# Miniprotein binders against 8-oxo-dGDP phosphatase NUDT18 (nudt18), part 23

Target 1, 325 residues: 8-oxo-dGDP phosphatase NUDT18 (nudt18), of Danio rerio (Zebrafish) (Brachydanio rerio) (q568q0)
Amino acid sequence: MDSQSSILEENLEKILRGEGLEFDSVAEQVDPVTLRKNVCYIVGAVIFNSKEEVLMVQEAKRECYGRWYLPAGRMEECESILEALQREVREEAGIDCQPITLLLVQEQGPRWVRFIFLAEETGGSLKTTAEADDESLQAHWWDRKSPLPLRAHDILSLIDAGLKYRRNPWFPVTQPVDFPCHVVCQRLFLTFISSRADADDRLWLLMSNNNTSHHPRLPIVVSFRTYISKAVSKLIEDCMPSSYISVHIRGILGVQHNGRIPGKTDGICFNTLVLLENTEEGAEIGSPPSLETDCYRWQEVTNQGLKAKIIERIKDGSVLPFQSL
Key: E = the ipSAE of ESMFold2; O = the ipSAE of OpenDDE; V2 = 0.75 times the mean of E and O plus 0.25 times the DockQ between their complexes.

## First folded at step 14 (miniprotein)

Design r3 (from o1 with V37I; at its last look DockQ between E and O 0.79; V2 from the best seeds 0.69)
Fold by OpenDDE base, look of step 14:
Structure r3 (fold): chain B 325 residues (1-325), chain A 81 residues (1-81)
Amino acid sequence: as target 1 above (325 residues)
Amino acid sequence: SEKVRITIIVEGSPEEIREFLKRVEEIAKRLGLWVVIIREGNRVYIEIRGDPEEVKKLAEEILRIARELGLKVEVEIEVEK
């Protein structure tokens, strides 16, 4: 195997395991994001006790005073996503926790991203009304049956997702990994599958032809003002002449974030699994869409084990959900 | 000639989105316009680019389908100068 192919396969395997890759500064022309100035990250926790009761906090804010929500808050400067989660759960609920996995990533463009975790209690004591502050009034283990005035009903779906995952984990444990990024972006694991009736499926990955790197890289798309998910359209427009292209964002394979240097490493890189379908009439049945630019190329995945693994992830949908709000 | 880009954002259940996409695909293939459909969870982004009259016509048809299915819809229009 050519040394380049081996490195690529290794990198693809890392991405599939939820590990990170060094962020290639492809976006030298994009200004870095700064936490609390032009981006806001929120963490939230779904925590169950031994009775399958969910940890709830009562809001102290005037706008939703006395209503109940999940432990959730804004990330602060110089903390990781996990540190932020543990801090917010402690501050709002008095509970020490360990994250099990990301459950869901939600976004409203690059300016607002929320990370929802399934976590477990490791210690602490429930915050009481005697400990009420500007963060929360108190914490409670909710049986999910008794009446509780909720701040928002969106938490019910999050709780359900947590319960479902605990019963049957439908994607691998996914935790944020410590890699610096200066922008909010997606590294696209963009796949095309050709299914033939009498032959094994063929799999292609879209690769960036960066003249500066000796190694093929996965495309990186930066979101500026639109939903993060929509950022892929620019790449499609630039490279694919097809009149009709269907892009299915399957979900997130991994999340890269450092957060240690304000205004330099406040970015996030989402390793995103994408399935592309071409429905052009008259295209050779089973070839990926033709590219109009030399900036990208299709790379066939010939390693049978790797191919099978990727196809399985696509078919099963065994990836971290990503949701635009 | 002035080109227009219309983005239609649709939100619904997986079943509703599946039906919606099936119907949109049938229409999009007929008109030969540049159409990119981005599916993410319960959201679909449909980007249409081309001549203003044709783009508008397709967008109106897509919007009609979305309304018939009771889907939440947002529309963004960009004019390329």
Scores: ipSAE 0.591, ipTM 0.852, lowest interface PAE 0.7, mean pLDDT 89
Fold by ESMFold2, look of step 14:
Structure r3 (fold): chain B 325 residues (1-325), chain A 81 residues (1-81)
Amino acid sequence: as target 1 above (325 residues)
Amino acid sequence: SEKVRITIIVEGSPEEIREFLKRVEEIAKRLGLWVVIIREGNRVYIEIRGDPEEVKKLAEEILRIARELGLKVEVEIEVEK
């Protein structure tokens, strides 16, 4: 095993553990994104007490006055995603919290990205009506049974996901990591699995051929103002000329953001797990599709432990979900 | 020659999506058009590019299958030069 392969394996392990990799550049010449000018990030929290009641806040906004929702709000300049979460829960509900894991990342095209967390109460006191302000009227623990006028029903599946995760986690703890990024982009963990009846499965990853870097790199595709599906499609169009390609976006292995320098570090890098589906019917599927360009190559993962970890994440669906709206 | 790109977005249960994809794959492979299918949770994106008449024919077949299975459908069309 040479030094380049050992570095690649170390980097893949970091991504799989949710630790991320420092972000340095993209191939495209693009301007940095700017919070509140051309990107909007929203945080939201699912928090339970010992009776499995969920923390809810009563909305003060005119459009939904008096209706109930999860603690949620917009990220502000110069804060991390986790800082935004803790600030919003404190402001709207009076509760201090510690994040446990991301439960879901959502996008609404170019309008916003929303980060939903499972978190735990660590202090504070529920906001009362005496403390009502323009952030919220009050906060309560909801037994999930009593009638409650909700702002929107989308939160019901988020609450269910939080309960499921607490009882039986189905993916490793995944939290945003503190790495600066100037664009919104996807680092694509694009995988292909070959199977043979008389041998172990083999795993390939699509890698960028970048002679500038000492180390092999996963492809990074800018995804600002588009859906994640368009970013994946762009990569496929660039490198796989087959008339039929099927892929499955499995979810997110990690989220990287820093936010410390407005207009320079307001971006996000998603480390995204994608499976290239086997399109051949028959006895054996031996190799990934041919690439039309020398800008990319297929790299086999030969470390058996690492291969097993990646295949398990793919087959079990043991990843943080990503949802386009 | 003008090219068109169509994106068909389908939502449904996992079982409905599995059946949908099986039927779409059979048709798409026969026609030889550029087709990319992207699964994302409860959504499937089908991107098709080619000559307008060929793309329209494939899109109509895909939409018929989606309606037969009772799936939620959206369509986005872009003309490329």
Scores: ipSAE 0.717, ipTM 0.886, lowest interface PAE 0.7, mean pLDDT 86
ESMFold2 (binder alone), look of step 14: mean pLDDT 82; pTM 0.773

Design r4 (from o1 with Y45W; at its last look DockQ between E and O 0.76; V2 from the best seeds 0.75)
Fold by OpenDDE base, look of step 14:
Structure r4 (fold): chain B 325 residues (1-325), chain A 81 residues (1-81)
Amino acid sequence: as target 1 above (325 residues)
Amino acid sequence: SEKVRITIIVEGSPEEIREFLKRVEEIAKRLGLWVVVIREGNRVWIEIRGDPEEVKKLAEEILRIARELGLKVEVEIEVEK
């Protein structure tokens, strides 16, 4: 095997395990994001006790005063996503927690990204009304049956996702990994699968041909003002002439974030699994769509073990959900 | 010639989205326009690019299908100068 192919396969395996890769400054021409200036990240926790009661906090904010929500808040400067989660749960609920996994990432472009975690209690004591402040009034373990005035009903789906995951984890444990990024972007694990009735499935990955790197890299798309998920459209437009292309964003394989240097490392890199379908009549049955640019190429995955893993992840949907709101 | 880009954003159940996309594919192929469909969960972005009249026609047909299926729809129009 060519040394380049081996390195690529190793990198693909790392990404599939939810590990990070160094963010090569492909976007040198893009200004870095700054937390609380042009990006905002929110963390939220779904925490169950031994009775399957969910940790709820009562809002102190005037707009939703006295209504109940999950422990959730905005990330601050110089903290990781996990540090932010633990801080917010402590401040709002008085509870110490340990994150189990990301459950869901929600976004409205880089200006609003929310990370929802399943977490477990490790200590602390429920915040009481005597400890009420501008963050929260009190915390409570909710049985999910008793009437509770909710701030928003979206938390019910999050709680259900937490319960579902605890019962049957449908994707690997996924936690943010410490890698610096200066922009909000996606590293695209963009796949094409050719299924033939009498042959094994063939799998291709779209690779970037950046002349500056000795090794093939996965494409990176930067999100500016639009939905993060929509950022792939520009790449498709630039490289694929096909009249009809279907891009299915399956979910996230990993999240890379450092957050230690304000205005320099406030970015996030999402390693995103994508399935591309092309339905052009007259293309060789089962070949990936032709590319109009040399900036990208299709790379066939010939390693049977790696191919099988990727196809399994696509078919099972065993990836962290990503939702544009 | 002035090109137009229309983005149609649709939300619905997985079953509704599947039916919707099947019908959109059939129409898009027939008209031969550049169409990119980005699917994420229950949300779909359909981007259409080309001549204004053809793009408009396809967009109207897509919107009709979305309405028939009772889907939530948003439309964004960008004129390339």
Scores: ipSAE 0.702, ipTM 0.899, lowest interface PAE 0.5, mean pLDDT 90
Fold by ESMFold2, look of step 14:
Structure r4 (fold): chain B 325 residues (1-325), chain A 81 residues (1-81)
Amino acid sequence: as target 1 above (325 residues)
Amino acid sequence: SEKVRITIIVEGSPEEIREFLKRVEEIAKRLGLWVVVIREGNRVWIEIRGDPEEVKKLAEEILRIARELGLKVEVEIEVEK
């Protein structure tokens, strides 16, 4: 095994563990994104007490005054995602918290990205009506059964996801990592699995042929004024423009963000697990599709432990969900 | 030559999506057009690119299938030069 293969395997392990990888330059000329100018990030928290009641806040906003929702709010300049979470929970509910894991990342096209966390209370005390302000009127623990006028019902599935994860986690703990990025993009863990009746599955990854970094690297697709998930089609068109191609976005392995330099590091890199679908049946599915460019190559993963780990994540869907709304 | 790109966005249950994609794949392969299907949970993007007449034919069939299955549908059209 040469030094290039060892570096690749190390990098893949880091991404699989949710540690991320330093963000490399992108090939195209793309202006950096800027928080509250052309990106909007929202954090939200699912927090349970010992009775499995969920933390809720009563909205102070004019349009939903007096209705209840999860603690949630927009990320501010120079904050990390985790700092934004802790600030919002403290401001709206009076509660100090520590994140346990991301539960879900959502996007509403180019309008916003929302990070939903499972978190635990570490201090503070519930905000009372005497402390009402523009952030919220008060906070309560909700038993999830009693009638409560909700701002919106979208949070019910989020609360359910938090409860299910707490009882039986279905993907590894995943938290944002501190790596700067100037664009909103996906680093694609784009996989193809071939099968043979008389042998173990083989795993292939799409790799960039750009040797600027001196190391093997996964392709990056940038999102511009559209759904993040849709951006994979541009990569597919670039390397497989004559084919019918079907891909299944399984979820994300991690989230990378720094935010320390306004207008320079306001971007986010998602490490996205994608399965390229093959023929519907057959004991031997063969090789991955031919590439119609020399900008990319298929790289087989031959390390058996690493291969098994990746295939299991794909087949189980054991990844942080990403949801386009 | 002028090319057209259409993105068809459908949403439905997992079972509805499986049936939909099976039928779409059959038609797309017979027509030989560039088609990319992106599935994420209950949402699917179908991007089609080609000559306007060919793209129209495929898009009409895809929309018909989506409506037969009761899927939520949205369409975006872009003309490329």
Scores: ipSAE 0.787, ipTM 0.909, lowest interface PAE 0.5, mean pLDDT 87
ESMFold2 (binder alone), look of step 14: mean pLDDT 81; pTM 0.772

Design r5 (from o1 with R30E; at its last look DockQ between E and O 0.75; V2 from the best seeds 0.73)
Fold by ESMFold2, look of step 14:
Structure r5 (fold): chain B 325 residues (1-325), chain A 81 residues (1-81)
Amino acid sequence: as target 1 above (325 residues)
Amino acid sequence: SEKVRITIIVEGSPEEIREFLKRVEEIAKELGLWVVVIREGNRVYIEIRGDPEEVKKLAEEILRIARELGLKVEVEIEVEK
């Protein structure tokens, strides 16, 4: 192991802890995304009181007037994701909040990405009907048992995720990290686990051979006007023999966003944990698939502690979930 | 020659998806076509690229299997030159 290997291992540890890394440029030919023109981000909050009742808001919008939902809304220009969350909860429910963790990131095709947070109340007062406006009619704590006309039932699984995490967290606290990004992309923690009879498994990571970098880097795939999850296929098409390749997106290790400069930093980088699946039952698999380009290479993780951490995250699924809708 | 790309998007239970993917792998290997499967929770993206005739054959079989297993299905089609 040399000093470049130690830098790589340090960076892998940072990503595993959700700290992120400074965002490197992607190909110069890719134009930045722009909020409200070709990307739409939504924040939503799951907030419980001491009775485990969940904060709900009554919708003022014409299409769902009088129905109830979680506090949620579109991120605005020049906001961080956390600023958007706190603003939406204050506007719709009258409540100040402190984020605890992301619970789930969702995408609805190319239409929007939604960030669901578990958060805690830190102040304010529930919005009353006397304070009704275009943002919401009022806010209440809901016991999840009493009848309440919901705008949509998708929030029930979000509330359940919040309860589960509160009682028994299954992944490390993960919050967006303040790093600018000009595109919607994934930094791929793409893994292969080899198996050998009567030997410990070996772990390989796909690394990018970047001319502008003095150390190896994790690959980046860009998404534009399509499902973010699908973008991994472009990398696979570039570099692997293609009879049948199967990958499993395990989830998100971290989220990087800044939003300071509209039209220049409106992108998001997801640090994504991906497993290249072994589809041959019973066969001994000794090495990752061959690569048809020298733009990438397989790097074995030989540090036993780091290897064990990564394999555990993969096998346990101890990562922030990512869902396509 | 003209190439097409089809993305088949499938949703179902974990058990249904496991069975589905096992059958898809068998057919894809028999036909020797470029296929990439991207699994994410209960959703799967299956990307196929090749000549229109080859892609049509594989896509029809994949859709038949999805129907047999009661999976939700969406399809995107792209023509590459």
Scores: ipSAE 0.746, ipTM 0.896, lowest interface PAE 0.6, mean pLDDT 86
Fold by OpenDDE base, look of step 14:
Structure r5 (fold): chain B 325 residues (1-325), chain A 81 residues (1-81)
Amino acid sequence: as target 1 above (325 residues)
Amino acid sequence: SEKVRITIIVEGSPEEIREFLKRVEEIAKELGLWVVVIREGNRVYIEIRGDPEEVKKLAEEILRIARELGLKVEVEIEVEK
């Protein structure tokens, strides 16, 4: 195997395992994001006790005073996503926790990203009304049956997702990995599959041809003003002349974030699994769309084991859900 | 010639989105416009680019389909000078 192909396969396997890759300062002179100035990250926890009761906190904020929500808050400077989660759960609920997995990533463009975790209690004691502050009044283990005035009903779906995952994990454990990034972006694991009736499926990956790197890299798209999920459209426009392109963002393979240096490493890189479908009439049913630029190329995945793993992940949807709000 | 980009954002159930996309594909192919469909979770982004009259026509048809299916719709319009 050519040394380049071996490195690529190794990198693809790392990404598929939810591991990170170093962020290549590749992209356009994009200004770094700064936490609490031009980006806001929120963490939230779904925590169950032994009775399958969910940890709830009562809001102290005037706008939702006395209503109940999941432990959730804004990330602060110089903390990781996990540190933020543990801090917020402790501050709001008095509970110490450990994350099990990311359950869901939600976004409203790069300016607002929320990370929802399934976590477990490791210690602490429920915050009481005697400990009430500006963040929360108290915490409670909710049986999910008794009446509780909720701040918002969106938490019910999150709780259900947590329960479902605990019963049957439908994607691998996914936790943020410590890699610095200066922007909010997606590393695209962009795939094309050709299914032939009498032959094994063929799989291609879109690769970036960066003149500066001796090795092909996965494309990186930066979101500035639009939903993070929409950022792929520019790449499609630049690359593919086809009249109709269908892009299915399957979900997130991994989340990279450092957060240690304010205004330098406050970015997030999402390793995103994408399936591209081309429905051009007259194209040989079996090749990826032609590219109009030399900046990108299709790379066929010939390693049968790797090909099978990728196709399985696509078909099963065994990836971290990503949701635009 | 002035080109227009319209983005239609649709939200719905997986079943509704599947039906919606099937109908959009049929219409989009007939008009020969550049159309990119980005599906993410319960959302679909449809980007249309081309001549203003043709783009508008396709957008209106897509919006009609979305309304018929009872889908939540948002529209963004960008004019390229």
Scores: ipSAE 0.690, ipTM 0.892, lowest interface PAE 0.6, mean pLDDT 90
ESMFold2 (binder alone), look of step 14: mean pLDDT 81; pTM 0.770

Design r6 (from o1 with G32D; at its last look DockQ between E and O 0.78; V2 from the best seeds 0.79)
Fold by ESMFold2, look of step 15:
Formats: structure tokens, sequence, C-alpha cells
Structure r6 (fold): chain B 325 residues (1-325), chain A 81 residues (1-81)
């Protein structure tokens, strides 16, 4: 095990734990994104009390006046994602909160990304009708059984995910990490798993050959104008342009964002877990597809503990869901 | 020569998507075109690049399969340099 391999393994462990890595510059010349100009980030909260009732807010806006929804709103300049969450819950519901974990990230490209959190009440008092304003009319704990006119039904699956996570977490606690980023991008944890009847599974990761770095790095793909998940195709075109390739985005291992300098650090890096799927029917697949460039290479993961952790996350789907809308 | 890129986006139930992908793989593997399939939950992106007539023929077959299975479908087309 050499210094280059040891650094890689340490970095992979950090990503698997949701801790992130300092963001490197991207190779392509891309202007930084700017909040509310070419990106829009939304936070939303699932919060339960001791009776497993969910925090709901009554909408004040004319289009949905009097209907109910989860506390949710847009991120503002100079905020972290967590600060935006805490501000929105306080403004709409009167409740102070602390995040427990991200439950889901939804996206329609960089211009619309929504972060749904499971969070816990830490203080404050429910907003009453006497405190009604442009943000909301009031807030209540909903027993999830009584009739309640909802703004939209999309939140029902989010509430269910929050209940399930509270009772039996199926992925490690994942919260945004404070690392600046100037673009909306994915750091791709792109995996290939082989199996043969006479041997244990083998695992390869696609690595970038960046000679300016002291160690190999996971590839980064930048997204603009298009669904963030679709951007994986750019990497595949760069390194495997000649044939049929199928990948399965399993979810994300982490989210990196800072937001402190408008127009410079308004981006987000998602650490995305991707499986390159086997395309050969019935055949044993012993090696990953050939790469048609020297810019990337397949790196076998030979550390047995690390290999087992990565394969488990892939096969169990024990990752934060990432959903295009 | 002019090239075209088509992205077909489908959504459906997990069962519908499994059948869809099986049929698409059978067709696409017989062709010498660049085809990328990206699955994410209940959504699939199929990106195809090549000569306009060849891409159109493959895309039409994929769209036929998607409609037979009742999938929600969106198509994006881009002409390249």
Amino acid sequence: as target 1 above (325 residues)
Amino acid sequence: SEKVRITIIVEGSPEEIREFLKRVEEIAKRLDLWVVVIREGNRVYIEIRGDPEEVKKLAEEILRIARELGLKVEVEIEVEK
C-alpha cells in the first residue's frame, strides 16, 4: 500500500461517511452559478412531536390560500442550507429546529433543487392566527388521519419517509457539509462490480488522472441547463464513447455547499453513488469496460473492508435518495 | 457530417421500467451507436448520438415500446456541429 493508495482509501472513507472532501477546481471553464439568477434552492422540513404528529403550515399565498403543506421555502443569499432550513421553519411555523438528516434531494436541474430534512423541534411556539403574515397563516401538528386540505399530495411520501427513518434508519445520517463550490456538480463514485462463481466479487472505481494532484481523484461532472442526474452521460461520452453503457444512480453519499460569497460560492457538489450495470446476459463479467482515453482509469479496490462497505451500500441501496422531477 | 443527439426521458412504475429497459437493451446492443442509459429511481434517461437517420429509427422504436407500456415520455433533440 503506497501513499497515493492510502490517501485515496482515506478519502473514500470520508465520502462514505458523508463528510465530503475539499472541492477542487473543475477542468472546464464554467462561470460560477449565482443564487436566484441561475440556481434556486428550496428547503423543506419533516418534524414530528412525541405523538408522531407532523408539523404543518397553512399557506397565506393566494394560489393556495388556506391549504396546508410542510414548512418550506427558498434559500437566501449568504445562507448555508441548514441556516435556510432553520429560518424557514421559524418564519412559517414559529418553531426552532435542529436537522437530524436529509431525507431526499429533488431536482429539475440547477434552477430548482429541493432539500427535504428530517428535523426535531428544539424550541419556539407554534405560530397562531394572531401572528398570521405573508409567510403563513398558522401552524399545527397534524395527526395524519384527520381531514386536512393539502396544497399538494407530494408531501405524503416525504412524511412517510420521515416516519420510517425515525423508526429504522436505512442510510447513515447525511447532512450538508461546509465546503465551497462555484458550480452545480456531481463527484462521481462510479463503480463496477464483477462476479465469478469461483471467487469473491471485485470492485473497481473510475478515477481521474489529474497530474496536478498528489493523489487520484473521483471524476466531477458539471450540470447546467439540464437535469443534474443526466450529466453523468458527459463523463461516459468522454471515456466510453463507442458502445452501449447502462448506469444506475443509487443516490448520494453527501452534499457540499457553503453559500457565503454570492456569485462565487453558490454552487453545490453532490457526492453521487453510481453503479455501472452489467450488460452481458448470463455471462460472467470479469472486468470493467475499456476506456478510450488516458484521462481516466479503473482503480480496483483491494482493501477488503472498504470493498465490502461500498458493495453493501450499492446492493442495499443504503444511500440518500436523489430524485429528478 | 451532421450528428444528432436525442434524449428520451421515461417515468413509470418499477415493474414497467424493468420491462422497458430489458426491451431497449435488446435493441440497442445490436447497434453500433453511442447509447447511454441512466436509471434514477422511477426515471430513466436514454441518450443516443449519431447519424440523424440511424438515431431517428432507434428513437422511434424506443418510443413505441414506452407507449406500449404506458410510460410517461419526454424527448429532447439537439443537432451537433
Scores: ipSAE 0.814, ipTM 0.922, lowest interface PAE 0.5, mean pLDDT 88
Fold by OpenDDE base, look of step 15:
Structure r6 (fold): chain B 325 residues (1-325), chain A 81 residues (1-81)
Amino acid sequence: as target 1 above (325 residues)
Amino acid sequence: SEKVRITIIVEGSPEEIREFLKRVEEIAKRLDLWVVVIREGNRVYIEIRGDPEEVKKLAEEILRIARELGLKVEVEIEVEK
């Protein structure tokens, strides 16, 4: 193996483990995002006690006063996603917690991203009405059966996801990793699989040909004004002007965020697993779609162990769910 | 010539989305239009780009299919100058 192939394989393995990679300078031409100005990140927690009761908070806001929701709030400047989670749970519920895993990432473009965690209680005491403030009135362990006036019913699916994961973790533990990013973007783990009846599956990754780096890199797509999930379309348009392309966003392999420097590191990089299918008649059976640009290339993954691992993640859907709202 | 980009956003169950996409594929392959389908969970983005009349026609057909299947649909239109 040449040194380049070895480095690539190592980087792919890091990404598959939910680890981060340094963000490439390609996005230096894009203005950085600024928390609470042009991007908003929300954290939310699904926390169960030993009785499988879920931690709920009663809303103090006028619009939903007295309704119940999960501990959730907006990230502040100079904090990590995990610090924000722990802070919000403490402020709203009086509970100290540790994150177990991300359960779901939700988005409405780069301006609104919500991170839902499964977390566990480590200490504290339930906030009482005597401690009521503008954030919450009180906290309660809800048995999920008794009547409770919910702020919104979307939390029920989140609670169910938490229960499901706790019973059977269907993807690896995924937590945000401390890597600075100045924009909201996706590092695309964009795959093409060729399955032939009598042959082993072949796997290709789309790679960026960056003139500044001798090492092949995964493409980075910046999200500006559209849904983050939709941002891949521009890359497809630029390199695959085929009549029909089908892309399946399988989910997130990892989340990179630092947040320590306001207006400089408020960005986030999602390492996103994507499966691409080309159904055009006349495409060579078993090859990826032809590219009309030299800015990208298909790289075949020949390492059998790595190939099998990637294909398994794709087939099983064993990745962090990503949802556009 | 002015090109139009239409994005159709569809939400539904996995089964409904599968049926929907099957029908869309059958139609889209017959046309000389750029079509990208982005599937994410229970949401599908269909981006169509090309001549306004052809794009409109395909979009209308896709919307018809979505309605027949009872899917939630949103449409975004962008005119490229």
Scores: ipSAE 0.766, ipTM 0.920, lowest interface PAE 0.5, mean pLDDT 90
ESMFold2, look of step 14: ipSAE 0.767; ipTM 0.906
ESMFold2 (binder alone), look of step 14: mean pLDDT 81; pTM 0.762
OpenDDE base, look of step 14: ipSAE 0.748; ipTM 0.914
ESMFold2 (binder alone), look of step 15: mean pLDDT 80; pTM 0.753

